# VH-VL binders against Uncharacterized FAD-binding protein C1783.01: the designs that were tried, part 12

Target 1, 263 residues: Uncharacterized FAD-binding protein C1783.01, of Schizosaccharomyces pombe (q9us28r162to424)
Amino acid sequence: YGIFAAPILDVRVLTNPGAVKRTYNLCLDISKYPLLEGKDWKIGGSFGIMPPNSDAEVLHLAHLLKIPQHELYVTKVLRTNGGRWPTIWGEDKPRCLYTSLYHIFKWCSDFISKPPTKSLIRLLAEHTLNPVEKSVLLALSDFRQDESYCRICTQSCVTLPDILEAFPSCHPPVDHLISALPQLMPRWYSISNDPSLANKRLEMAFTVQEYHSPNGQSRTGICTGFLEDLALAFLKARHDGSLANKKFTVPMFRGVQQNPFAK

## First folded at step 21 (VH-VL; from u1 with heavy chain E31G)

Design v2
Fold by ESMFold2 at other seeds, look of step 21:
Structure v2 (fold): chain C 263 residues (1-263), chain A 122 residues (1-122), chain B 106 residues (1-106)
Amino acid sequence: as target 1 above (263 residues)
Amino acid sequence: EVQLVQSGAEVKKPGESLRISCKGSGYTFTGYYMHWVRQAPGQGLEWMGGISPNSGGTGYNYKFKGRVTISADKSISTAYLQWSSLKASDTAMYYCARSHNLGREQNWFDPWGQGTLVTVSS
Amino acid sequence: AIQLTQSPSSLSASVGDRVTITCSATRSLSYMHWYLQKPGQSPQLLIYLGSDRASGVPDRFSGSGSGTDFTLKISRVEAEDVGVYYCMQSYQYPWTFGQGTKVEIK
């Protein structure tokens, strides 16, 4: 539904020696992008990329939630009573979805780029058996005190997996968890070339976003980390002479020019 | 045949300036990074800094920043390492080394130059 | 900066021995690169991208590892394998080397 798998035609490394940040340029094949009559791509225009969570992060979350790997991939019927989820721009209506927990965690739920909300933390506290762990989670979720939550959860870049790791007696029901997690959203990028229909190519540059987890590990942002992994695989394949045997695609869409939907 | 040929050994006094060179051949000079690596007598290898000959962009290990200047002349496929004022502690072997430009973690040094011995003593 | 620590710092081996050199990093990496500096020579590439042999490097050399721990193995050392072995990371500037492992052949 509006997401196009654009092949990568070329990657250029823009990072200079000694640079603190890593920067790349991607060239994408948009020759098969379904455009409406009279619409075109323009220089300086925008497009969106729909980044998935990495398989490593999805499998790690499943492990923390004690979901067996076979259960993760089972197709289930999921019914909603309204809203636009899992779509971004779809109508507010009840839905009947055939999907898996893997697909939801991979493409639909943002458990990495946003800190857990206080309401999510309260849900976690409700399902925590150890009384010391429960009291900590309750204190973090206290609407009367924002300073501890901001310092610990938002400023320290805490994620849902971080909380589950730190609070091993926390066993939330998966369906309640999915309902409480924010939706994965696209990231917007500028077109840096003339991508007219005759050109059939789209160029864009990105800088890898990095931050530190409470565990002290450096982490990358979902979208720029995803793009870097693709760029690295492309560059290695080109160096090894295996590029013709592989395909690398970016899930993207033309700027839609719509008002923000309700969130 | 990819080769890096460095300028000859140097004997200098403290306070003197020096520029050593590294000429690349057998490849497209502007398609790769060029780096300088130091080895003090009896010691290991230290990355000093590097240059993108295409853009002229340079970067330095903090340990050597302000002490040396890295440059390149792409018209003659040559990179340079330069001191404005040498110290006795600059006595070392200096290697140039070419790296690929394949992104994070996907770069290594191949080939290396033969080395330039710099001796600084009063 | 990412620090690389090699073990052992020095060893003495007989021709035909198996030699294992480890390199420990202060952060998780996907790839390690390895060099040999023979006496009186420039360093030369042995292994790149963790496990790929450079051109002309004998099959007795192999590299492996992931995360923070990487190894270089020589399955049966030869007299010409004498020298100092270095690991190197190119994850983040400044690029850094291990302190070196001196291999002597008895």
Scores: ipSAE 0.695, ipTM 0.885, lowest interface PAE 1.2, mean pLDDT 87
Fold by ESMFold2 at other seeds, fold request of step 23:
Structure v2 (fold): chain C 263 residues (1-263), chain A 122 residues (1-122), chain B 106 residues (1-106)
Amino acid sequence: as target 1 above (263 residues)
Amino acid sequence: EVQLVQSGAEVKKPGESLRISCKGSGYTFTGYYMHWVRQAPGQGLEWMGGISPNSGGTGYNYKFKGRVTISADKSISTAYLQWSSLKASDTAMYYCARSHNLGREQNWFDPWGQGTLVTVSS
Amino acid sequence: AIQLTQSPSSLSASVGDRVTITCSATRSLSYMHWYLQKPGQSPQLLIYLGSDRASGVPDRFSGSGSGTDFTLKISRVEAEDVGVYYCMQSYQYPWTFGQGTKVEIK
């Protein structure tokens, strides 16, 4: 199945006064979802949401990689040495893509939600000019021990942008970088108790996930941050009376249902 | 047309209880949040807490937690702020204020009540 | 809690002057809300969502800013603009106000 742009029909704020965490409910219109003949939405099944990275995060990464603004958006042939394209279900193989670096960083690459792999850190070390910086990156990528990697990368929630900021002599080739980055993955939700399926609507509640980077900066999870931004824009548009002039959609798809046997 | 009308000024002694009220009119009471804001004499504004009249959910600024109770009666479109035991430091002007329910950063106070002056002295 | 710091704490202006009040936040925000408390009155909304004027607020009032720095401007002040101006954030609870800016008109 392809990714369906589900219209948002309603947003409810579930956050009470004084609450530390923010919670919302979204009502999605799935009436036009292209179901295969004989298939339906089933209790016990699932659906996935494909969240993009924010433009702010994409532009920040581009700045750290020293990609000029004009080059970020140009559509050109990009070669990869791996990855699953055009979707997460594709074969993991080298490809030629006709797209922009912006599109790849926006929709395809996960450079925020998890620490860089040791393999990625080794690539960064290979392209680091300062010998002291290089030796640190090599130690972090050492497969014979995990102590430094766990303390610095996993326990501290370090991201690729954090490493690029901390190691200013690191200049990886962009095409090697995009081949080494993990792909953005869907976030899954269960269809367990959804009484609105009879009227082709899907309701979901979410709580905004927040965490702190090594510098103490507050960051949101990619999916819940994306969903909150949509919710806020919807609520503002409804308040301003401009809702009819705007479209708010969530990129989603139907997941595994009662009979998933195809492998 | 949208109005918040508060109960009248109060003069109390330390240790006494008090409940002040805020009645909303000209709008759907359960569609908005209600808040209480304190202004000590000659001082600025301080959020005390609020309530969702629809759900009954409440929250408090830690400075006032356990010292005041916020409640609402949606059948008469009225919110309450109450103390079980007043202190002299509770002498202040108390405002109710309505807010929207539009998510992070998208809420403001409009309108405000006229204020209830509470004076606590022995 | 998010702290809001206004400057100046007070000022005196002549009718027709341009006045600028700033509000600095301890974290990045998208929107600031502004209130005026005239002498002897309850606060009233002036600006919401950063730059939108409340009903009945004259167009000499404007709000702007992003990140940690926000401003309220009064183009040609009038005698009725006397009072204390407050900024407010509704990013997270507790919602907080700036300490206030007292504006006197000569």
Scores: ipSAE 0.692, ipTM 0.889, lowest interface PAE 1.0, mean pLDDT 86
Fold by ESMFold2, fold request of step 23:
Structure v2 (fold): chain C 263 residues (1-263), chain A 122 residues (1-122), chain B 106 residues (1-106)
Amino acid sequence: as target 1 above (263 residues)
Amino acid sequence: EVQLVQSGAEVKKPGESLRISCKGSGYTFTGYYMHWVRQAPGQGLEWMGGISPNSGGTGYNYKFKGRVTISADKSISTAYLQWSSLKASDTAMYYCARSHNLGREQNWFDPWGQGTLVTVSS
Amino acid sequence: AIQLTQSPSSLSASVGDRVTITCSATRSLSYMHWYLQKPGQSPQLLIYLGSDRASGVPDRFSGSGSGTDFTLKISRVEAEDVGVYYCMQSYQYPWTFGQGTKVEIK
């Protein structure tokens, strides 16, 4: 597998006073990244980050699915009807996985950044006891028309947790739910320095992506929220003198190394 | 010892310009943000705006945007607050305050300058 | 902007009393910062990052809270604790202060 746990060497806050958006620069240690022979890193090239969901979102989903906290972490056999494993590059096929629900929700399933698919909503409808709730979910999943799906799910930025909160009689089998959820995908970033000249360090800037849920709460993008949390912890540790006792890493991998605007 | 020393009290008439200063010492000036905070007589504290001395980037509370200019001269570790045309309502105590640059929620003011009293009356 | 509301606006305490000041925010925050402005002086940092005491601040001062509600406590107030206490947030620009809590010692 091609995911590398790159240590964070430095964090700079790029946000100016008064700015609406928050922006940071990360410096990553790629000195131990396993490059293929004859390959190198180029300024303006790309790399991918594999962001996890936050623990808060995982625990919230577990609560809505009525998974007891002690069962969330137990390693067990989980059956899927499809999906790619062990990475997003694997074959899309049914599998039996020996892992925890926490691991799947933390690292593998995208239940926040994309609205639920019609197939997922149909699964939810099939496992909803209240007939009024079920009829609404069936209408949203109706493949003969998109009008209600677009208005409710797409335009309103609805997530799976939002649906589960709104439909408390919905109790889907977790194994089927896992196979129906989209997998977490990498987020792509450009290399802003020449790592071959800088002791195999990689610099990147990111702006925190924020948007609003249907109830008006501010939400962050999975990747930039994850990166901000790491940046904040790093900055606090450096300020309080505890940085040497802590380790901060970013799960990343090499991408395309040509910048179309470079000479 | 980190210190912020402000210029002395000012008595001005409406329509006059004014620039007050805040000189930092005992720390790396370009490693921190500098802010201006207003306190009208008998009132609480209001953030007016700030500057990143390293980049020169500034930002303002919308209440004061267009009314004041914040600047810095990093060669002498000094930040400035400037009015092009004072009003009587600008009568207040003005503090400079240093903040860290540690990201969302992880910034506070330490130290504060001693304050500059600006009185605007005819 | 994020509004911070302090309670009470004013109080009078005897030496040795326990004093509690609250600060309520219009959104959830992780950290609150607290300042004391003694009569005739500039504000001084008291508590930062929710609960950390600034240099020279005695341990009778403590900060706590989460979500929208934050608290500053003085376990046994002393005569020199007179002044106006302010909470402050640095989540979002403009950074804002509470309206202040005036503490008088009798």
Scores: ipSAE 0.694, ipTM 0.884, lowest interface PAE 0.9, mean pLDDT 87

## First folded at step 22 (VH-VL)

Design w3 (from u1 with heavy chain S99A)
Fold by ESMFold2, fold request of step 23:
Structure w3 (fold): chain C 263 residues (1-263), chain A 122 residues (1-122), chain B 106 residues (1-106)
Amino acid sequence: as target 1 above (263 residues)
Amino acid sequence: EVQLVQSGAEVKKPGESLRISCKGSGYTFTEYYMHWVRQAPGQGLEWMGGISPNSGGTGYNYKFKGRVTISADKSISTAYLQWSSLKASDTAMYYCARAHNLGREQNWFDPWGQGTLVTVSS
Amino acid sequence: AIQLTQSPSSLSASVGDRVTITCSATRSLSYMHWYLQKPGQSPQLLIYLGSDRASGVPDRFSGSGSGTDFTLKISRVEAEDVGVYYCMQSYQYPWTFGQGTKVEIK
C-alpha cells in the first residue's frame, strides 16, 4: 500500500460563534485512490492520515540542534537502530537510509506530540556538558522512581524542543537522536458516510487539538494542526479566487473497512 | 448590494423587554454568521455574540450570557437580539455585523448594520 | 481572552502627515483586521487579513505586522480620515477589539 494524496474538494467551517474549540469539515476526493483488487470503501470503515510536522517545527528543531539550513536538505546516509520505514507498514529493523534530515524530521520523527521517553532523556544527559544541567536530566531519566518525570515531563506536556531550549549545553549526535525518537504515526478516522452514495468522496470533521507548553504558549496537535493549516489555505484561496492555481491534498490511506461491532 | 438594516431606536424603562432586529439582503443569509457588537456611549466596540443562521448554533461573550438571547429567522433573513429585562447599563448602540468566516484568524465583519440606539432610563 | 492594546489612544494630525497606529496582542497572531468609525457612522471595514484593503479603501491606507505587533499606516492623511480606528482579532472567541485610536485632523 502507499500514502495517497487525496485532493481537498471542499472545506466548511463548523465552529459555532463563541466556541472554545475550532471545528472544520473536509471533503476529500478518493475517486483515484489505488484500491487493491477486490477492495472497496465501506461505511463504518477507517482511513488513516499521515500528518507531517510543520516546516516551522522542523526548522526550529534544526536550529536547536545547530544544523545549518543547507545541511538539513542534503541527501545522505543516515543510520538507525530500528523503526519502521518508510511507513508504519515497513519492517522494524536497523537501517541505513539515503534521505535528508529534513525528510526524516518532516515525515518520520515524532518530536512534538508526546514527552521524551526516559531513555531519550538519558541519551540527552549523556551529551550534556554543564554538570547542573546533566544532574537534572539524570534525575528525570531515573528508572528507579517516576515522581520527577511525571510531574515535569508528562503533566507539563514537555517536548524535545522544550528540553533542548532549557538545557543549552545538551548536544546529542543527530543520528543517535533520530534512532531514539518515536516514529510519526497515522491518525485514524472512521468513514461515517457511504462513499458509493457520496460519489467517491470522503467527508470528515475534525476539532483542533490544543496543548499548553511550559513557556505558556499553546500548541496544536500534529494532525489537526496540519489539517487546519490546509483548511485555512484552501478557504483563503477560494475567497481570493486563486484556488485553481493551488494544490491542496491530504496524505491518507485505507484502513479496515467494516466496523467490527456492527451487525 | 449587501445590506443589513436594523430596527429603529428604542427608549425603554428598566425591567422592560425588548427585541431588536437586523434584516440582511443582497446575499444568501444562511451562508454567513451574524454577530452583535455593543458600543456604550463614548466607548469602544465589544463583541456580544453571534449565530449561525443555517444551524441555529449560538454563542455569547460571557459578559452578556444569560442577559440576552440571539436568534434568527432564516425564512425572512432576519437576526434578533433580545432582552427579557433591561437595565440602565444596557443603554448603548447595538450593531449587527455579517462575518466572513474563513477559519482561525480569517474572519472579519463586512458589512455592519446602521446601528440601533437603545436608551434605558427611568 | 486575547487583549489588544492600541497606541496611541488619540492623535492630532495635519493634512498630508503620515499616521501610524499600532496594535499589540497578548499572544502571537498572523492576521489583524482594522475598522474605521467615522463620526456619527457605524464602523466600516478598512483592512482585513493584515494587509488587504476593503473595497473602496484608498491606497494611502496600509496594514502590516506579525507576531504580537501590528500597524496601520496612513501615508498622507486627509480631512475625511477623522474618526476612531479599531483593530480586531478573530483567532479565538470572544473576538476582541482594541480600545480604539481617535484621529483628529487639525
Scores: ipSAE 0.750, ipTM 0.916, lowest interface PAE 0.7, mean pLDDT 87
Fold by ESMFold2, last read:
Parts: sequence; C-alpha cells; structure tokens
Structure w3 (fold): chain C 263 residues (1-263), chain A 122 residues (1-122), chain B 106 residues (1-106)
Amino acid sequence: as target 1 above (263 residues)
Amino acid sequence: EVQLVQSGAEVKKPGESLRISCKGSGYTFTEYYMHWVRQAPGQGLEWMGGISPNSGGTGYNYKFKGRVTISADKSISTAYLQWSSLKASDTAMYYCARAHNLGREQNWFDPWGQGTLVTVSS
Amino acid sequence: AIQLTQSPSSLSASVGDRVTITCSATRSLSYMHWYLQKPGQSPQLLIYLGSDRASGVPDRFSGSGSGTDFTLKISRVEAEDVGVYYCMQSYQYPWTFGQGTKVEIK
C-alpha cells in the first residue's frame, strides 16, 4: 500500500467534564483513497495511521548523539542486505536508499514509545567510557535476570533519550543505533461506521495515552500525541476562521483483512 | 445574543433540598458544555463540575462529588445544579458558564450566568 | 490538581498607570485564560488562548507568557477596570483558577 494523506473533515472533542483522559473523534475523507480493483472498505476491516516522531524529539535525540544540525539533513546512501525495512509491507529485498538521518529518525525509528531493549542497552554499555556508568548499563542489560530492567526501564517508562542524558559518557555509533532500534510501526483502528456514515468517510475515536518520564513530566504516546496536535490545530483554526488556509491530513493505509493468507 | 439566565436567590435551612437552574438562549444548547462554578462569600472561583447536554455525560470536582448532582434538559435548553441535603457551608454564589471546548488547554467560559445566591442558615 | 498562584494579591493604581498581574502554574502550560469580576457582577472573559481578547475588550488589555509564568497587563488603567482578576487553566480537570488579584483605582 502507499501512504495516503487523508484530509481531516471534522474534529469533535469527546472528553466529558471531569475526565482524567482526553478523547477526540476525527472524521477523515477517504473518497480519493486508491483502492485496488474489486476492493472496498469492509466492516470489521482495519486501517493504519503512520505516526511520525515530533521534530522536537528528533532534534533532541540528534543533540544527545552529537549530530551537527547540518549533517542531520544531508542525503546519504543507505544500503540494506534484505528485509522490508524501512517499509512496513514492502518486499523482502536488498535496497539502496537515498535518505537523511532526519528522515530515518522522523519516520522509521521508534525511540520513544517502547523502553529500550536489553540488547540496545548492551550496545550502549559497550560504547560507554565511564566505568561506573558502564557497570550500571551492563546490570540493566543482564539477560540472566530482569530485576533492574523491569524496575527502571519498564516501570519508569525510560526512553533512549533518557538513558543518553543520564549516561553522558555513552557515545554509540549512529549506524549501530539505527540497526538496534525498533522500526516505527503504524497504529491500527477498526473500520466500524454507522450505516448512515458509510459514504467515503471514516470516523475514529482516540484517547490520548500519557506516561510519566523519569523527570516527572507527562509524555504522550507517539500516535495519540500526533493526532491530538492535529486535532488541536484544526479546532483552533476552525474557531478563528482560518481553516481554509491550512491543510490537515493523517497519513494512513487501508489494512489487510485478517485472513490466513494475509498473515 | 447569547445569554445564560439563572434562577433567583434561595434562602434555605440545613438538610433541605434545592435545585437551581440555568437557561441558555441565543445559541445551540447541545453544542457547548455547561459548567458550574462556586464562589463562597469573600472567596475566589472554584470549578464544581459540568455536563455535556448532548450526551448527558457529567463530571465533578472531587470536592463536590456525591454532594451535588448536575443535569440538563436539552428540550428547554436548561442545566440544573441540585443538592439533596444542604449544609451551612453551601452558602455561596453559584454561576453557570458556557464552555468553549476546543481540546487540551483550549477551553474557556463565555458567557457566565448572573449567579444564584444560596444562603443556608438555621 | 494544577495550582495557579497570582501576584500581587491586591494592588491600588491611579488612572493611567501600567498594571501587571502574574499567574504561576505548578506545571508547564501553553495557554492561560483571564477573567475580570467587576464589583457586584459575574466574571467576564477578558483574555483567552493566552493572548486573544474577548469581544468588546479594549486593546489596553494584553496577555502573554509561556511555560509556568503568565502575565496580564493593562497599559493605561481606567476607572472601569476595578475588580478582581482571575487566571484559569484548562489543561486538566479539575479546571482551576488563581486566587484572584484585586485591583482598586485611587
């Protein structure tokens, strides 16, 4: 599938008074979605949203990795020996890619939504000069026990940037980091419309997912944070009469039917 | 012209019930949330709770939960604040306010009702 | 809950003075909303979304700020500006107000 930039037709705030969590409804225009011949939007099917990392998070990571700002945007040749990366459902094949570190961190690497894996933490330990810092990272990455890892990384919602801030002598090679980071994956929503709304529009509701950082600050999940930012901008633009001057789109795909041949 | 008109002042004794009202006009009642704000004598403003008139969904500041009930009748564009058993500490000015609801941090009250003074004394 | 602390709690100004009221929040916010309660009246919206003036509000009123610190300014105060000023956040329920700043005109 190709990424389709679905226009936002409407946003509704669903959050009830007093609610702890924020909830919104988006109405998306799928009238121009390029459906393959003989395909349609089926009840019980799915669609995916491809959430990018925010520019602020990408720039922060680049700063922690000591990547000069101009080098972040330089087009580089990246060669793969196989696999589907950076695509979600492309063919398993070698690739020659012309891209930038910015694009990889923006669209392809998940460094926020999941705690770092033990293998990533071991890579970090291998590139850490301070012996006290190194020993802490080795303990976190110990495959023989989960005690420290669960307490610190899983329960505290630690991210790669948090580790890089806490361990200033850690200087991993960027290409090794990219290889070790999970691929940024789409988030899935069910196609379930009121029959009266089955007219080339999709409605979806989402609840903003919030987490606490080690510093006590609240963070949002990548996808619901991205969607909330779009919703807020849309609602403000509609209120102040500037909606026609702005474009609000959601990068999305039609999902496959869950059948044995699509797995 | 958008207006919120509240019911008149009330003088009550502890233990009595009370329902005060807020009637909206000049706008589509179900497009906006309605909230209640309390001002004790000589004190500041305190959010009590609110209602979505379209869905009937309500929520309360924990301080007032179980003490008051918020409801609405969208057929007459009216919201209500109700006590089943008043206390002397409920003596205050009570305002209804229409909320503009544009998402996180993008919410404010405009307009406010004229206020309903509730006096509870033995 | 998010606490808002206003400063000063009270002030007295002469007509034509510049008045500054601050509102400090216990967490970072993008927007603050401001209300004026004139003596004997309901609160009225003054500033919303940080800096936008409500209909009919004169341009001598301005709002600014980011992070935890927000400011309401009156460039040349007039006799009609007497009352209590409140800031409000709508990031998180319960929505909260500052404790108020009473402005009196000499």
Scores: ipSAE 0.739, ipTM 0.911, lowest interface PAE 0.7, mean pLDDT 87
Fold by ESMFold2 at other seeds, look of step 22:
Structure w3 (fold): chain C 263 residues (1-263), chain A 122 residues (1-122), chain B 106 residues (1-106)
Amino acid sequence: as target 1 above (263 residues)
Amino acid sequence: EVQLVQSGAEVKKPGESLRISCKGSGYTFTEYYMHWVRQAPGQGLEWMGGISPNSGGTGYNYKFKGRVTISADKSISTAYLQWSSLKASDTAMYYCARAHNLGREQNWFDPWGQGTLVTVSS
Amino acid sequence: AIQLTQSPSSLSASVGDRVTITCSATRSLSYMHWYLQKPGQSPQLLIYLGSDRASGVPDRFSGSGSGTDFTLKISRVEAEDVGVYYCMQSYQYPWTFGQGTKVEIK
């Protein structure tokens, strides 16, 4: 239960000269991780990381949605038509949330790693003024046809920001948009060392996942991009001698933990 | 103090083999990558390739792949650049350089070796 | 590979002049690294991580820039600053240098 903010103890660059892909090793402090009685960490066991979206991606989405800065960071009541809140362990039901749009987009909504659903595209079409743009969105959302949706949305790695850029007359209500977006899900990793309660250290390696957007820009995966940004900041801080002034944590949890609501 | 000391100048004929060396001192050799940079007479700097002395992992600029071999002996803190068959176009100054490896974009060379002039002529 | 283009290719300056060297990249970068090769010497690090001066480098040297455009400045050039200046990127392999900027003092 719960997400643990594991401090980063060490980072090693594993990338060999000439390598196409970048690879790092993280060493995490799990000494304060709340384990249930009789449970322990295992070699080759799993753990999950709950990655946030980057600030750059959140600010870009806010720009596309025309959300002014005074509105993005203000804590206010936001309404959802469903979803599991505050964590993926919660009940799937409509709620009123007391939070900011920034926190929702940063930690809760997956608008990058999954293509928009047909339901989301229909919401976008309902709030699109240009008739040509609207007709395209309606066709993509048509439950009777999958061909256009599969080619454009799933196979081409189209995201909500990509659609908002392509359809500038689309102005969806933010509350409804948040309700229609999937929630961020954990990414699973294997434990590569033998962490014991006495050592309380967990090591994992990751390779940065990169792909290309429809407009040709290089993008990183949410989790490995998040981990790389932490690794870079840690390595720079250690080199500069400023490591003690900074806190680097990975939001994680142990695999095979029971659902708090399961019997 | 951190220093990289390279082997002396070489005069060779085309077709001959050659191995030049770069010995690091004043630091933990396996904590940094070692890279080789070429400078043809009157020309700029070209990255040739490098090695992780800890793992032995190597990589090469495609221009030089198959033409040279990079290796290291961590027990004596020494990296090597090796040709099996030299060409006249290999005439250049060759530098080893220690790479600071702090991840994407956070890598730079400090220090550089003094250079090894390799002259290949008939 | 990422190409770096320096401007100017050469320049001649008097002692005390302000010198500006630019480096343009074929993709957006966060950091540029800069080296000076004095006549008859190996290259030496001047600026790393965009703006940090290497140990022993005088404060008349500064680096700046982001995106595709990066700048090295010498606020008041001295006779010892003669040589060829190179920018370098370490975003992706192959790591690449600019073609060099030759600075002469008259």
Scores: ipSAE 0.705, ipTM 0.890, lowest interface PAE 0.9, mean pLDDT 86

